VH-VL binders against Diadenylate cyclase (dacZ). Designs and how they scored, part 10

Target 1, 269 residues: Diadenylate cyclase (dacZ), of Haloferax volcanii (d4gzm5)
Amino acid sequence: MAALSELLGDLVADVDGLFLFTPSSSHYEQFAETDVPTVVIAPENTVEAETFVELPLQFQNVKDRIRFGVEGAMEQSIVEAGDTIACNVGTFGGDPDSLVRVRVEENMRSGIYDLFANSRADPGVIRDVFEVAIELGKKGQKGEPVGALFIVGDAGKVMNKSRPLSYNPFEKSHVYVGDPIVNVMLKEFSRLDGAFVISDSGKIVSAYRYLEPSAEGVDIPKGLGARHMAGGAITRDTNATAIVLSESDGLVRAFKGGKMILEIDPEAY

## First folded at step 20 (VH-VL; from T92 with heavy chain S57N)

Design T102
Fold by OpenDDE, fold request of step 21:
Structure T102 (fold): chain C 269 residues (1-269), chain A 120 residues (1-120), chain B 107 residues (1-107)
Amino acid sequence: as target 1 above (269 residues)
Amino acid sequence: QVQLQESGPGLVKPSETLSLTCAVSGYSISSGYYWSWVRQPPGEGLEWIGFIYRSGNKRYNPSLRGRVTISRDNSKNTLYLQMNSLRAEDTAVYYCARLWGDFEYYFDYWGEGTLVTVSS
Amino acid sequence: DIQMTQSPSSLSASVGDSVTITCQASQDISDYLNWYQQKPGKAPELLIYYASNLETGVPSRFSGSGSGTDFTFTISSLEAEDAATYYCQQYDNLPLTFGQGTKVEIE
């Protein structure tokens, strides 16, 4: 027991802050009054924490979750490079069961936070599209894997940099991502080629769009297909976010500014 | 006709918290527009403070992030602005405005504004 | 942040004159620009949206043009009531930013 306590002691030694990821009320109350500032990182501030960073997604990958939290904290000037934080996280889902010591560095600004928090588009819309993509990746359509490309935000410019491949089923509709019925529609229409264009507020502007920007100069990891190239290219030339579901490997990827920012395995999510 | 009317304390002491309200009439704030706060120091230009999406999510000017909270009450058709730790530099006329949002971001309706002076 | 620079900061003209105000963005903002008029003691009023679209009810003597980084606002024939400060505003990226304003005085 003494040795274990020592181990824990090493993890929390000289930390500058405590990050609680999705704590219960009781857990927060227990650790809110420490010698260091406590930051709550969660989808919602249900514990009424003084310092809070909102999680846009339920990152199953602890590293991504921590990364987002740290970036958010940096952006909010809660922490800065050089600080050391103790992160209390749930590694296997549920209640926090892990303690991770993290030294904050400038290179931790990966862009994940920016993806959600600094876009003109509603972060909730980006989240909702991710959820659709993840679900689609996990379940497929009729038991078969499907690829999909979603372009979120800056819809006006995106539309101007694209052409229709087919009739736009959303042309005369005013429907929004996040609606369960609409989500079903998106999944069904994902079986066909083309990109979905979604506005800042989540309006489905179009399906079956061919993105026309040149892929020249876009640095996409090797092995990624045309959807990724298109997503990268369009995000280079617009302020949109591209969310790509790969039919081949089943992974969901996000692009912004012409770069891949995030990769999610739907099966692990 | 859409009308916005700001109300506030007029005078706030440094380090105190500012609370403003914006009563909206002629249009439901829960409908398709964004709702925003903009301020203007005396004799100076306009500074966007933040807005609330249709979803209820918010965006703030990074220059004010951490000090500002925008909220709304749909039942009262009222927009709110809270700003903490006020400074002399926060002296300004504060406007609430309707923001088109989504494709275009223009302010088509404005309140008359309310002057907030930060002074000891 | 995207900086918007207006020119000139102030001008004086006579009734009937054509007045031109320019706005330059620090980066390409496409046509995501609006123009506002603010009279003394009043809130700003939208005149032009999306670079060149005239807001409903706004007189046709007001116009906007441009794309990318350079934009122009024009009053074709100045009226006495046009004495005001005019602002451009971009919405290509957050934060939304305004130009510093151009004060138009009537001689």
Scores: ipSAE 0.857, ipTM 0.953, lowest interface PAE 0.5, mean pLDDT 94
Fold by ESMFold2, last read:
Structure T102 (fold): chain C 269 residues (1-269), chain A 120 residues (1-120), chain B 107 residues (1-107)
Amino acid sequence: as target 1 above (269 residues)
Amino acid sequence: QVQLQESGPGLVKPSETLSLTCAVSGYSISSGYYWSWVRQPPGEGLEWIGFIYRSGNKRYNPSLRGRVTISRDNSKNTLYLQMNSLRAEDTAVYYCARLWGDFEYYFDYWGEGTLVTVSS
Amino acid sequence: DIQMTQSPSSLSASVGDSVTITCQASQDISDYLNWYQQKPGKAPELLIYYASNLETGVPSRFSGSGSGTDFTFTISSLEAEDAATYYCQQYDNLPLTFGQGTKVEIE
């Protein structure tokens, strides 16, 4: 049988690096003899790779895994815009079984890796809220565009720095944003005033919270509305992440540390 | 009553892999708390290793980056630690602990600890 | 990483004395600080969370105060059973970090 590295040689002959996504030890060892710079992208460095990029959470979607891996590598200066990378990923479960060539582009430096990797909140909770915001951006509410403000993480401090706009339907409830029925419920409430406050583990602590908008010490693009200003301000003052759906342009934006980290068009996602 | 008990080898060699098991009784490891490993070199202070969120996602101390894996088996009510490329300075008492998490990150239940010595 | 510095590293005091330990964070951690007691040969035990809240069953002679970067832990009337090492621990951000410990001995 031919060595895996020789079989792949022509397919990756001119790449600047080979990214192995969540390889087994035996799979990784098959590449030990290659001259191509090899990077392991995984939640943990179980194969003891020389060069390793921590994947913030396990994604089922291949595109998401590649996106996070490449951006993580860019953040660590392992690759730069203009580089061509061969990404060896799994599409059917088990060891990586597919090869995707990716040209690293500056627009891949979106900040999304940093948003998940540097948050105290469960990265999966941030992802779940983000997906709800994207879905709401695509479909609207009863066919009409809608805005929404989600504050994820550091919920105790967020609650202390906010005040109620109306009755909190979650006051005595113990529901989590990742549960299927709860995601449907969140879409129902997204068009009303105020913010949803979600804990590090995804517990929905409150709806209808007023957050004071502030431009001071908040680095956000000019022309964004009150939801964006409130989200920016609360992330300046807490360890929370703000995820904002804009009614007017339909874009979903994330804020952390008083700065806009990410902007995504739901239609392009 | 919640109880945690570590088990594993007491002596391991440098460059080898450490595997520890934490048996949990009196509470379901899959319920709403986080589960963590913490170590303490003999005569020294405490170092957080990492934890598992309610979801099963994990976070690790960057100082151990790339060397540690934490996992759990809900059917056995067991937490695991794997640490690769061991060094003499990894000699420590290893504790598993329940972490309240979410709002307040404090350790309310600890195992008895198991001493792991890394030596030739 | 947020560094936690405790003072003093050790102290000796008599039963009935008031004992004070300080913990300084390298950055503002608001009230996200816990205190633990560790007796020789045993695992740590939570005494105080959120800077000043006593854990259930902890005697009222233990107290905590402070916010931001400077925190204080006090035993108002030392008892023989309080001989232990005390640790602060921050949870403002990951990694979770502990102070280096303060050993309290009974004279």
Scores: ipSAE 0.681, ipTM 0.852, lowest interface PAE 1.1, mean pLDDT 86
Fold by ESMFold2, fold request of step 21:
Structure T102 (fold): chain C 269 residues (1-269), chain A 120 residues (1-120), chain B 107 residues (1-107)
Amino acid sequence: as target 1 above (269 residues)
Amino acid sequence: QVQLQESGPGLVKPSETLSLTCAVSGYSISSGYYWSWVRQPPGEGLEWIGFIYRSGNKRYNPSLRGRVTISRDNSKNTLYLQMNSLRAEDTAVYYCARLWGDFEYYFDYWGEGTLVTVSS
Amino acid sequence: DIQMTQSPSSLSASVGDSVTITCQASQDISDYLNWYQQKPGKAPELLIYYASNLETGVPSRFSGSGSGTDFTFTISSLEAEDAATYYCQQYDNLPLTFGQGTKVEIE
């Protein structure tokens, strides 16, 4: 069969740009001779591409990788709404092996790139808290649905804008999200009221926090409960991200800047 | 006690790649702080380049995005900076520094700095 | 990016004088501000973190105050060794940014 780069060239001849996701130098150089504007999307610019968009993490989900790459490119004015691009992505180890054509639309400016790329918090911590919330949404605690409210990042300001509901079981500990044993502890304590506060580096600062900011002026879909309102409000007033698991519908939602930016069904994830 | 020392080429040509090394002694680079590069053009102010979290994940100044890579080698107790596609504007004293991080982001230990000149 | 504007850019004062430097942020940064001293030919050195907390070993003649967008740094009785350039630095969000510096000279 023809070389992959030759087949991709034919498929992308009429696009406004070609996005190469985490290419090797060899793969990138195959496209250097083409006239198609080429953008590299990767955690680091190892191929020394002239046009580069940083991915904050390596995502397994192809849609998430494309979403981050496109939004990142829009943020940097590399593409604009109305452009048609071809996204060359990998689904297995090694060079990109799949092609997805995407029309860039203004609604792709969701804020999700900002959530991982431009927050002070370690992107891996945000990902790790999402994983805890998703696992808890799939299985509940001892087979029962639960809700949970995790506030990630800017922990100093979050603690100042909250008050304790009860004694903080993490006060004297130095434990971090992402450790499987710590994740079990977070799931156990999710049965109880209040918010978890997690630092930029993933330290569990507190449980059982009552978040004091009012939800007035928070852009949150109608019908969402008190956890969503509190999470939205704190993210308006701090640089934190709120990750909320709903007891009633089982969905995981993220808030940043007082706005919902992500909604995930754990059962479909 | 804690010492940081930068080393690398003093003169580099435009379009080339800068590689700097920061040797850390008296403290383990893997022990809970963040590690950062900061630069200062001659006679000018300070510009944060980026840092590496305790986890090994990295953050970079958007103004340098796509041109810099920060890494560390825990066994050598060493922090690295690579900067591609050098320009005359990259002429500066380059510092490595320890960053407290997490709650309070301040630089408590600095290297002595190394001057890098980008010139034909 | 959060811009940090220092004033004045330079000043001269005599030993014993009180010296004040201001730093203004382009947006509310709470108390997320540090102050550094850089003597000629040396790396910067932390003096104050979280707007007003003195770093260990820093003389009490140095102080900081302010919150939100407007911050001040004061040397209550200038000493000859205080001749240096002073920088504020915000950490409310990334990128970490510094003021352009204030050079303090002894007359």
Scores: ipSAE 0.696, ipTM 0.854, lowest interface PAE 1.1, mean pLDDT 86

Design T102
Fold by OpenDDE, fold request of step 21:
Parts: sequence; structure tokens; C-alpha cells
Structure T102 (fold): chain C 269 residues (1-269), chain A 120 residues (1-120), chain B 107 residues (1-107)
Amino acid sequence: as target 1 above (269 residues)
Amino acid sequence: QVQLQESGPGLVKPSETLSLTCAVSGYSISSGYYWSWVRQPPGEGLEWIGFIYRSGNKRYNPSLRGRVTISRDNSKNTLYLQMNSLRAEDTAVYYCARLWGDFEYYFDYWGEGTLVTVSS
Amino acid sequence: DIQMTQSPSSLSASVGDSVTITCQASQDISDYLNWYQQKPGKAPELLIYYASNLETGVPSRFSGSGSGTDFTFTISSLEAEDAATYYCQQYDNLPLTFGQGTKVEIE
């Protein structure tokens, strides 16, 4: 009869590295000196690991957390496509309690990591706007699908490259995305044309903005409408991130640097 | 008037951890703005270390990422810097500063700085 | 990273002289540039923000101009108290970066 530990050993056999997700100091110390390189992936390097990948976001889904961390590691050239890693993750909170064997693939480099980890804008703000867009995609407004365009970050430049379509309901307000009340407001105002402009820190700068960037050099997939074009174009000319909810297909898309970075189906999220 | 005051050990041994404190007065650190650390090696230029967003999230200079932690205590109106695995090249005057952030990123208020020497 | 290059590294001028310092960014940073003055043994002080805006309380003899990659800092009439090192700083993208500094000495 084989020992359980021997059988589980197959999960870590011939791996190129060990990824520890948000380990405690005691946990890290146990794994710091193994026969494979150890990488700590966490919001902060509290364990003073030699190799560290930042997680600027919290993930409830373990799979998403792993993917995000792996991409971060790829961006830092810690791992490459073709490598096999063992991921020690916490599924139920606390110290890592799960082990996942992952083969790194090139398609794991989506650009999402850079979007959150290297933007000047607060990654939490970007996440909050995504959440608003996704929720809006799921529920619509009054049962009807809506489109929306959110421009996050580099608000000063974005404002200079846009004009008002209507009165700015946020002109005299100092409100921030992520606030439940503000999120409701954003959803309500999404019925009208124009873009929302959100600052690096999440301040709602304006609604109903018509973006006026140059359309040259934007790489937007065919079939996408004016909202996507505007979002893509503005991200080419600024350091902002555009988050677009499509009224027609109900999908949420993000643009950075004039390129589409991700596409999310709110129903599957 | 906004005032910042850094405090630190002055001398740290190689491989040890640096802990700095920045006491802020005249403004609540929870009320707005970003708060940042900047260092300056003797006779050299300025290097941005990192800052903390209004939300409490942080951004660090990639050159120091993984070795530094910036935090704040709103109740104490205090900013903190922790830097691990210190090296001789980490010898510098360390400044805490208020950073406007959001739209403009300029440092409008600075502490007097605290010299940290890394030596055995 | 965005590199900021100042010119000159040092200069000497007389009281009453006009002094000009330039800062060049490695890429287009729009007008996201600040200027600081640092006197010996002191912390930097903000003089100009957003390329050309004078910080409150700063003498009008200080000015900034430029956009894109090329920026200029000017002291219209140098005073003895202006002996210091001046730094430009960009914030178009992270990390925030400073120029190497320009030391201004009074003859």
C-alpha cells in the first residue's frame, strides 16, 4: 500500500518552481530552501522572500488568483511558457492549504497583470469600475441592456481630449467609485451617451463626455461600435484604461495603449 | 500648516530591516492625498520609493519592489516605511512627503529627512 | 522607466543674472512635470507644478515652460538665496522619476 504522501508527490515531481501564495512567515520558512526556486506571490512581501510577485488585487477564485500570479511571474521573467510550477494556495483563507500543478502557457500572458500592477491609477479603482460594468452588464437598467464607457486614470489629459455632451452631474461632487451609492449613480447615468471619466484615485470627474482622440493607429476588433473605438483611441493617447460595456452583445472589454486587453462575459463572471 | 517629521535608527547593519516613521501634523492622512517616501543618497539625486493611495493600496518603485512596504496608521496620523535586506547602497536621506496624486503628482510638503547609514 | 535629463549639471552665475535650466524626458510626458529647489542640507521644495504653474508663496522670478519632451526652468533675476540644486520630476507614468539635478552656484 502506497503512502498518501508518496502519491501526492507526483504533483510536485519535476516542477521548475514553487509558487507560494500569500504565505505566513512560518509557512515560507518551511519552503524557502527547497530543491526548486520558491516564489512568493502576495499583496506584500511580508516574508522577505528573495523572489516576489505582487498581487495588487484580492481574488476569491483560486484559479483566477493563480493565473494572475503566474502572469505576473511571466512579466518578471521568473517563469516562461513551458515551465511547470507547483502552486501552493489558500482556498479557504489563511496559510496555503491547496496544491495545484500548472503548466505555464503563453496564452496566460493576457496583459491583465500589467493593467493592474503597473498602472498609475489605483488598481482597486480599476477593479471597482470593472465590477460596476460587470454588474451593469448582468442586470442592465430597468431590465434593458445598456452600454457604458468608463475611462479610468489620467483624468486631466482625458478631460482635455473630450467635450461635454450635457451637464456634468458630478461637477460639484467629490464622490468615488466603489461607494455603493456612487455605483448606483453610475449605473443610472449610464443610460445617457458619453463616457465617464474617473481619476487615478477613483474620483468621478465627469459623466457625459464625448471623447475626441485621434482614431489613427487604434487596433480595435472588427464589429465593435463607436464606444469601443473611442475607448481604444483615448487609451492610445493617454495612460488611461477604458472599460466598455457593450449594449449589443453585453460583453465588458478593457482597452489600454490603444489595444483590447481583455473581454469578459458578465454572465460567466 | 502641514508638517512631516521622519524618525529612524540612523544606523542599520547590512541585511537588517529599516523601519522609518513619519509623523504628520496639520493634516489628516486619511482625508486625502497620497503619501510617499523619497530617498537621496549622499551627493546624489532623488529616488522615489513609493506611495500609498487614498484607498490604502500602494505603488512602489520597481527597483525596490519586494523590499519595501509603505503603510499608514490613520489613528496616529503616521506614515511608515519598511525596507528589508539593506545594503550599503541604501544609505541615503529618507524623506516622507505629501503627494497630491490623482490628477497632479507633485510633492508639496516634505519632511526634513532622516539620514540612514547602512554600515557594519 | 522615463528618464529625465537635466542640462546643465551645474552652473555659476551672478546676482541679477537670468538662469535657464532644461529638462528632457525620454518620451512625451505632456505637461506632467514639476520643478523643485533643494538647498544644502534641506529637503526639496516645490517651485513649479504642471510644467508652468507657480506654487503658492514662490517668488515670481521663478518660471517653467514646455510640453512633450522639452522643458525649461528659468530664474529671471538670480538672488543669492537661489543657490541650490534644482530638480525636474515627471509623473506621466510610474515610477516617478527625477532629473539628476542642476547645481546653481552664485559667483
Scores: ipSAE 0.914, ipTM 0.956, lowest interface PAE 0.5, mean pLDDT 94
Fold by OpenDDE, last read:
Structure T102 (fold): chain C 269 residues (1-269), chain A 120 residues (1-120), chain B 107 residues (1-107)
Amino acid sequence: as target 1 above (269 residues)
Amino acid sequence: QVQLQESGPGLVKPSETLSLTCAVSGYSISSGYYWSWVRQPPGEGLEWIGFIYRSGNKRYNPSLRGRVTISRDNSKNTLYLQMNSLRAEDTAVYYCARLWGDFEYYFDYWGEGTLVTVSS
Amino acid sequence: DIQMTQSPSSLSASVGDSVTITCQASQDISDYLNWYQQKPGKAPELLIYYASNLETGVPSRFSGSGSGTDFTFTISSLEAEDAATYYCQQYDNLPLTFGQGTKVEIE
């Protein structure tokens, strides 16, 4: 028992804060008053916490959940780089069953939190599209790397600022991203030219779309290809989010407001 | 046709929690659309509180974020609003409404509203 | 937040008159604007969606126009039953916001 206590002691030694992920009221009350500030990270502040960080979507991966919450806390200036926090999370079920020590680093400011938290589109849809892009980046199609362009949200305006390159296979279909079968379809169609247009709620509106906004005023890093330019440009003129998988370098990039927001290596994600 | 009916306590004390219910009929809340709460202080304009996506995720007005929870029970075809730490300025008629989301965002069906007064 | 400013705050007109209400957005919201009518003691009712589309069942005397930052709502021939407060509402970005309302009274 002594050894176990020491182990727990090592996890909480010299922490600057306690993060409770989706705690019950009783659990929060028990740990609301500690030697360090307590922060509640959850979809809603159901426990009436003094310090709260919103999780706009659910994460199956605990590591991703923690990083997302930490980034949210950083954006709210609750914590900063160099701080050490103890994260109490539920890994197996809803009850807290894990304690994770995290050193906050500047690189944890990936931009992902803002992308999800401030979108009109369903954050779950954005997540689902990212997952498709990342999986596609890891595995490719039939063993070959592929590129893809997904435009999520503000679908009406996006459609008005684009033209069809071919027939729309989704014209008479009402299918949504996140469905396993639909995700397979998206991956199969990724070899085709053009962009996918996805609505705020995740409906696949169209494939084979050629985006026609001007490239003027787009803040795109040098060396990026036509998909990136198109994605950046369309997000400048709409409230959509562009998710680009590069065939050449295998990286996934997100654009919003005409700017690149984040870059992800699927192999490291 | 679609009908919404709000119900609540009518009177709530400061610092207490408000719980409202919206019974929906004529349409299944799990079949589509977004579902939203909007409030209106007496003699004032309209304020959007939040909505629930088709997926079950939620968006809230930043002015109320951290104090509100919107949920739904598909089996009961019912929408819920919970608001914590009520203040006098939270006195308002609270409406539940169906929101045509996704492409356009307009409220096409409204409940009659329920008055909530925050007073000691 | 996107601010919606209506003009005028109130007006009085006679039956048969043409009535015009304006709504100005603090930024370009494209055509993402709706108009509602609210009668005393009642919930708002949708009249116009997507700047100029008439909701099903709404009389043709109601119309909307505009794009960008400036929008107009018109009642071509006012009827007694049109006495109400009218609101514009934008959905270009969250949070969804309403104008302060325009009260229309019948002389």
Scores: ipSAE 0.901, ipTM 0.955, lowest interface PAE 0.5, mean pLDDT 94
Fold by ESMFold2, last read:
Structure T102 (fold): chain C 269 residues (1-269), chain A 120 residues (1-120), chain B 107 residues (1-107)
Amino acid sequence: as target 1 above (269 residues)
Amino acid sequence: QVQLQESGPGLVKPSETLSLTCAVSGYSISSGYYWSWVRQPPGEGLEWIGFIYRSGNKRYNPSLRGRVTISRDNSKNTLYLQMNSLRAEDTAVYYCARLWGDFEYYFDYWGEGTLVTVSS
Amino acid sequence: DIQMTQSPSSLSASVGDSVTITCQASQDISDYLNWYQQKPGKAPELLIYYASNLETGVPSRFSGSGSGTDFTFTISSLEAEDAATYYCQQYDNLPLTFGQGTKVEIE
């Protein structure tokens, strides 16, 4: 194939920036001659790029990976709404093999980068809980719609601000979200009310917790169900993230700092 | 008994890459604690560099972001630090430490530290 | 980043004296604060976690108190082996940050 820097140079001459996702050193070096501002988006700056956006996670889905990287760049003021950028991403491991042109828009400031990059909890744990919630939203419980409330992070404080509704099936176990068998158990236990409490490292601390936040004045839209209210309130009192599956509308929502950050339609995934 | 021991070059040049190892004995580095690097410039205070979660995912001090990589090898029970583009202000004693993560974030076991001097 | 400010930077006291070190956070960190002792040429050692809990084997003359933004570390009856530098460390958010340290010397 033609030299990548020559092909990309011609194709991206009219963009405001070029984003290289996880490039090798040789791939990155091919852009030394271009006039286009170049940004490296990767878990570590192994190529020693002058402009670099750290990714705490890399999603398999190309669309989500691009969204994550673009939002990270916006957070660092590397790009702004109205910019047109070319995103060079890999589809099959290794060097980036695809080019996607993206117009940066204000609605791309969703909060997803901040949720993963600036939370104390392991980003992989947050991802794993989202995956459980999304799958539960798609399939329900034995074919019926179901709600669920997952509190991720700051588990010690969350446990102190809650009480048991029932026997904790995880009391003496040391199991972690992300294990397929554990994920099946989480889905099955969602039939009963209450919250799951999950530690920063993904340990399932408890099921069936009744959240008792003590904060006054929470900024949560009226009309949302009890899980949303409890989840929103507890994230104001703690450093936790709440991930809520609504039984009524089937959407998955995330709360941090007493505010709704994200709203995801499982059917779109 | 848990024991941590740092090793690596004592003297490195500016713009070079620092590579340190931390040998862990008496405990498995994959067993639920986090593993961290912390540094201390001579006569100064402590600065957290970063840690590895139980999962192997990593977090770094934003002040060093883009210059550091932390990794581990579970089969060798060893933690690694790589820091590129060294500067004179990177001169410090480098510690590896076990971090009780998850609920409380305290450093309960420390290595003896290794002095790294960055000098032309 | 959460800045931790210790006071004083150094102090000198006699055996048997009560000494007090303060640590102030730039924002509310609840009780998410630890205290360490570092003797010359040695690695730090944990003394107190979660603002006030003594680590196993730590003498009862050491104590910690406070919450929110203002924290206090006290040695109720100073002993010769307590000559060291003391650090606070917050863990409410990343990055983990330490105070600048307080050097305690015996007169």
Scores: ipSAE 0.711, ipTM 0.861, lowest interface PAE 1.0, mean pLDDT 86

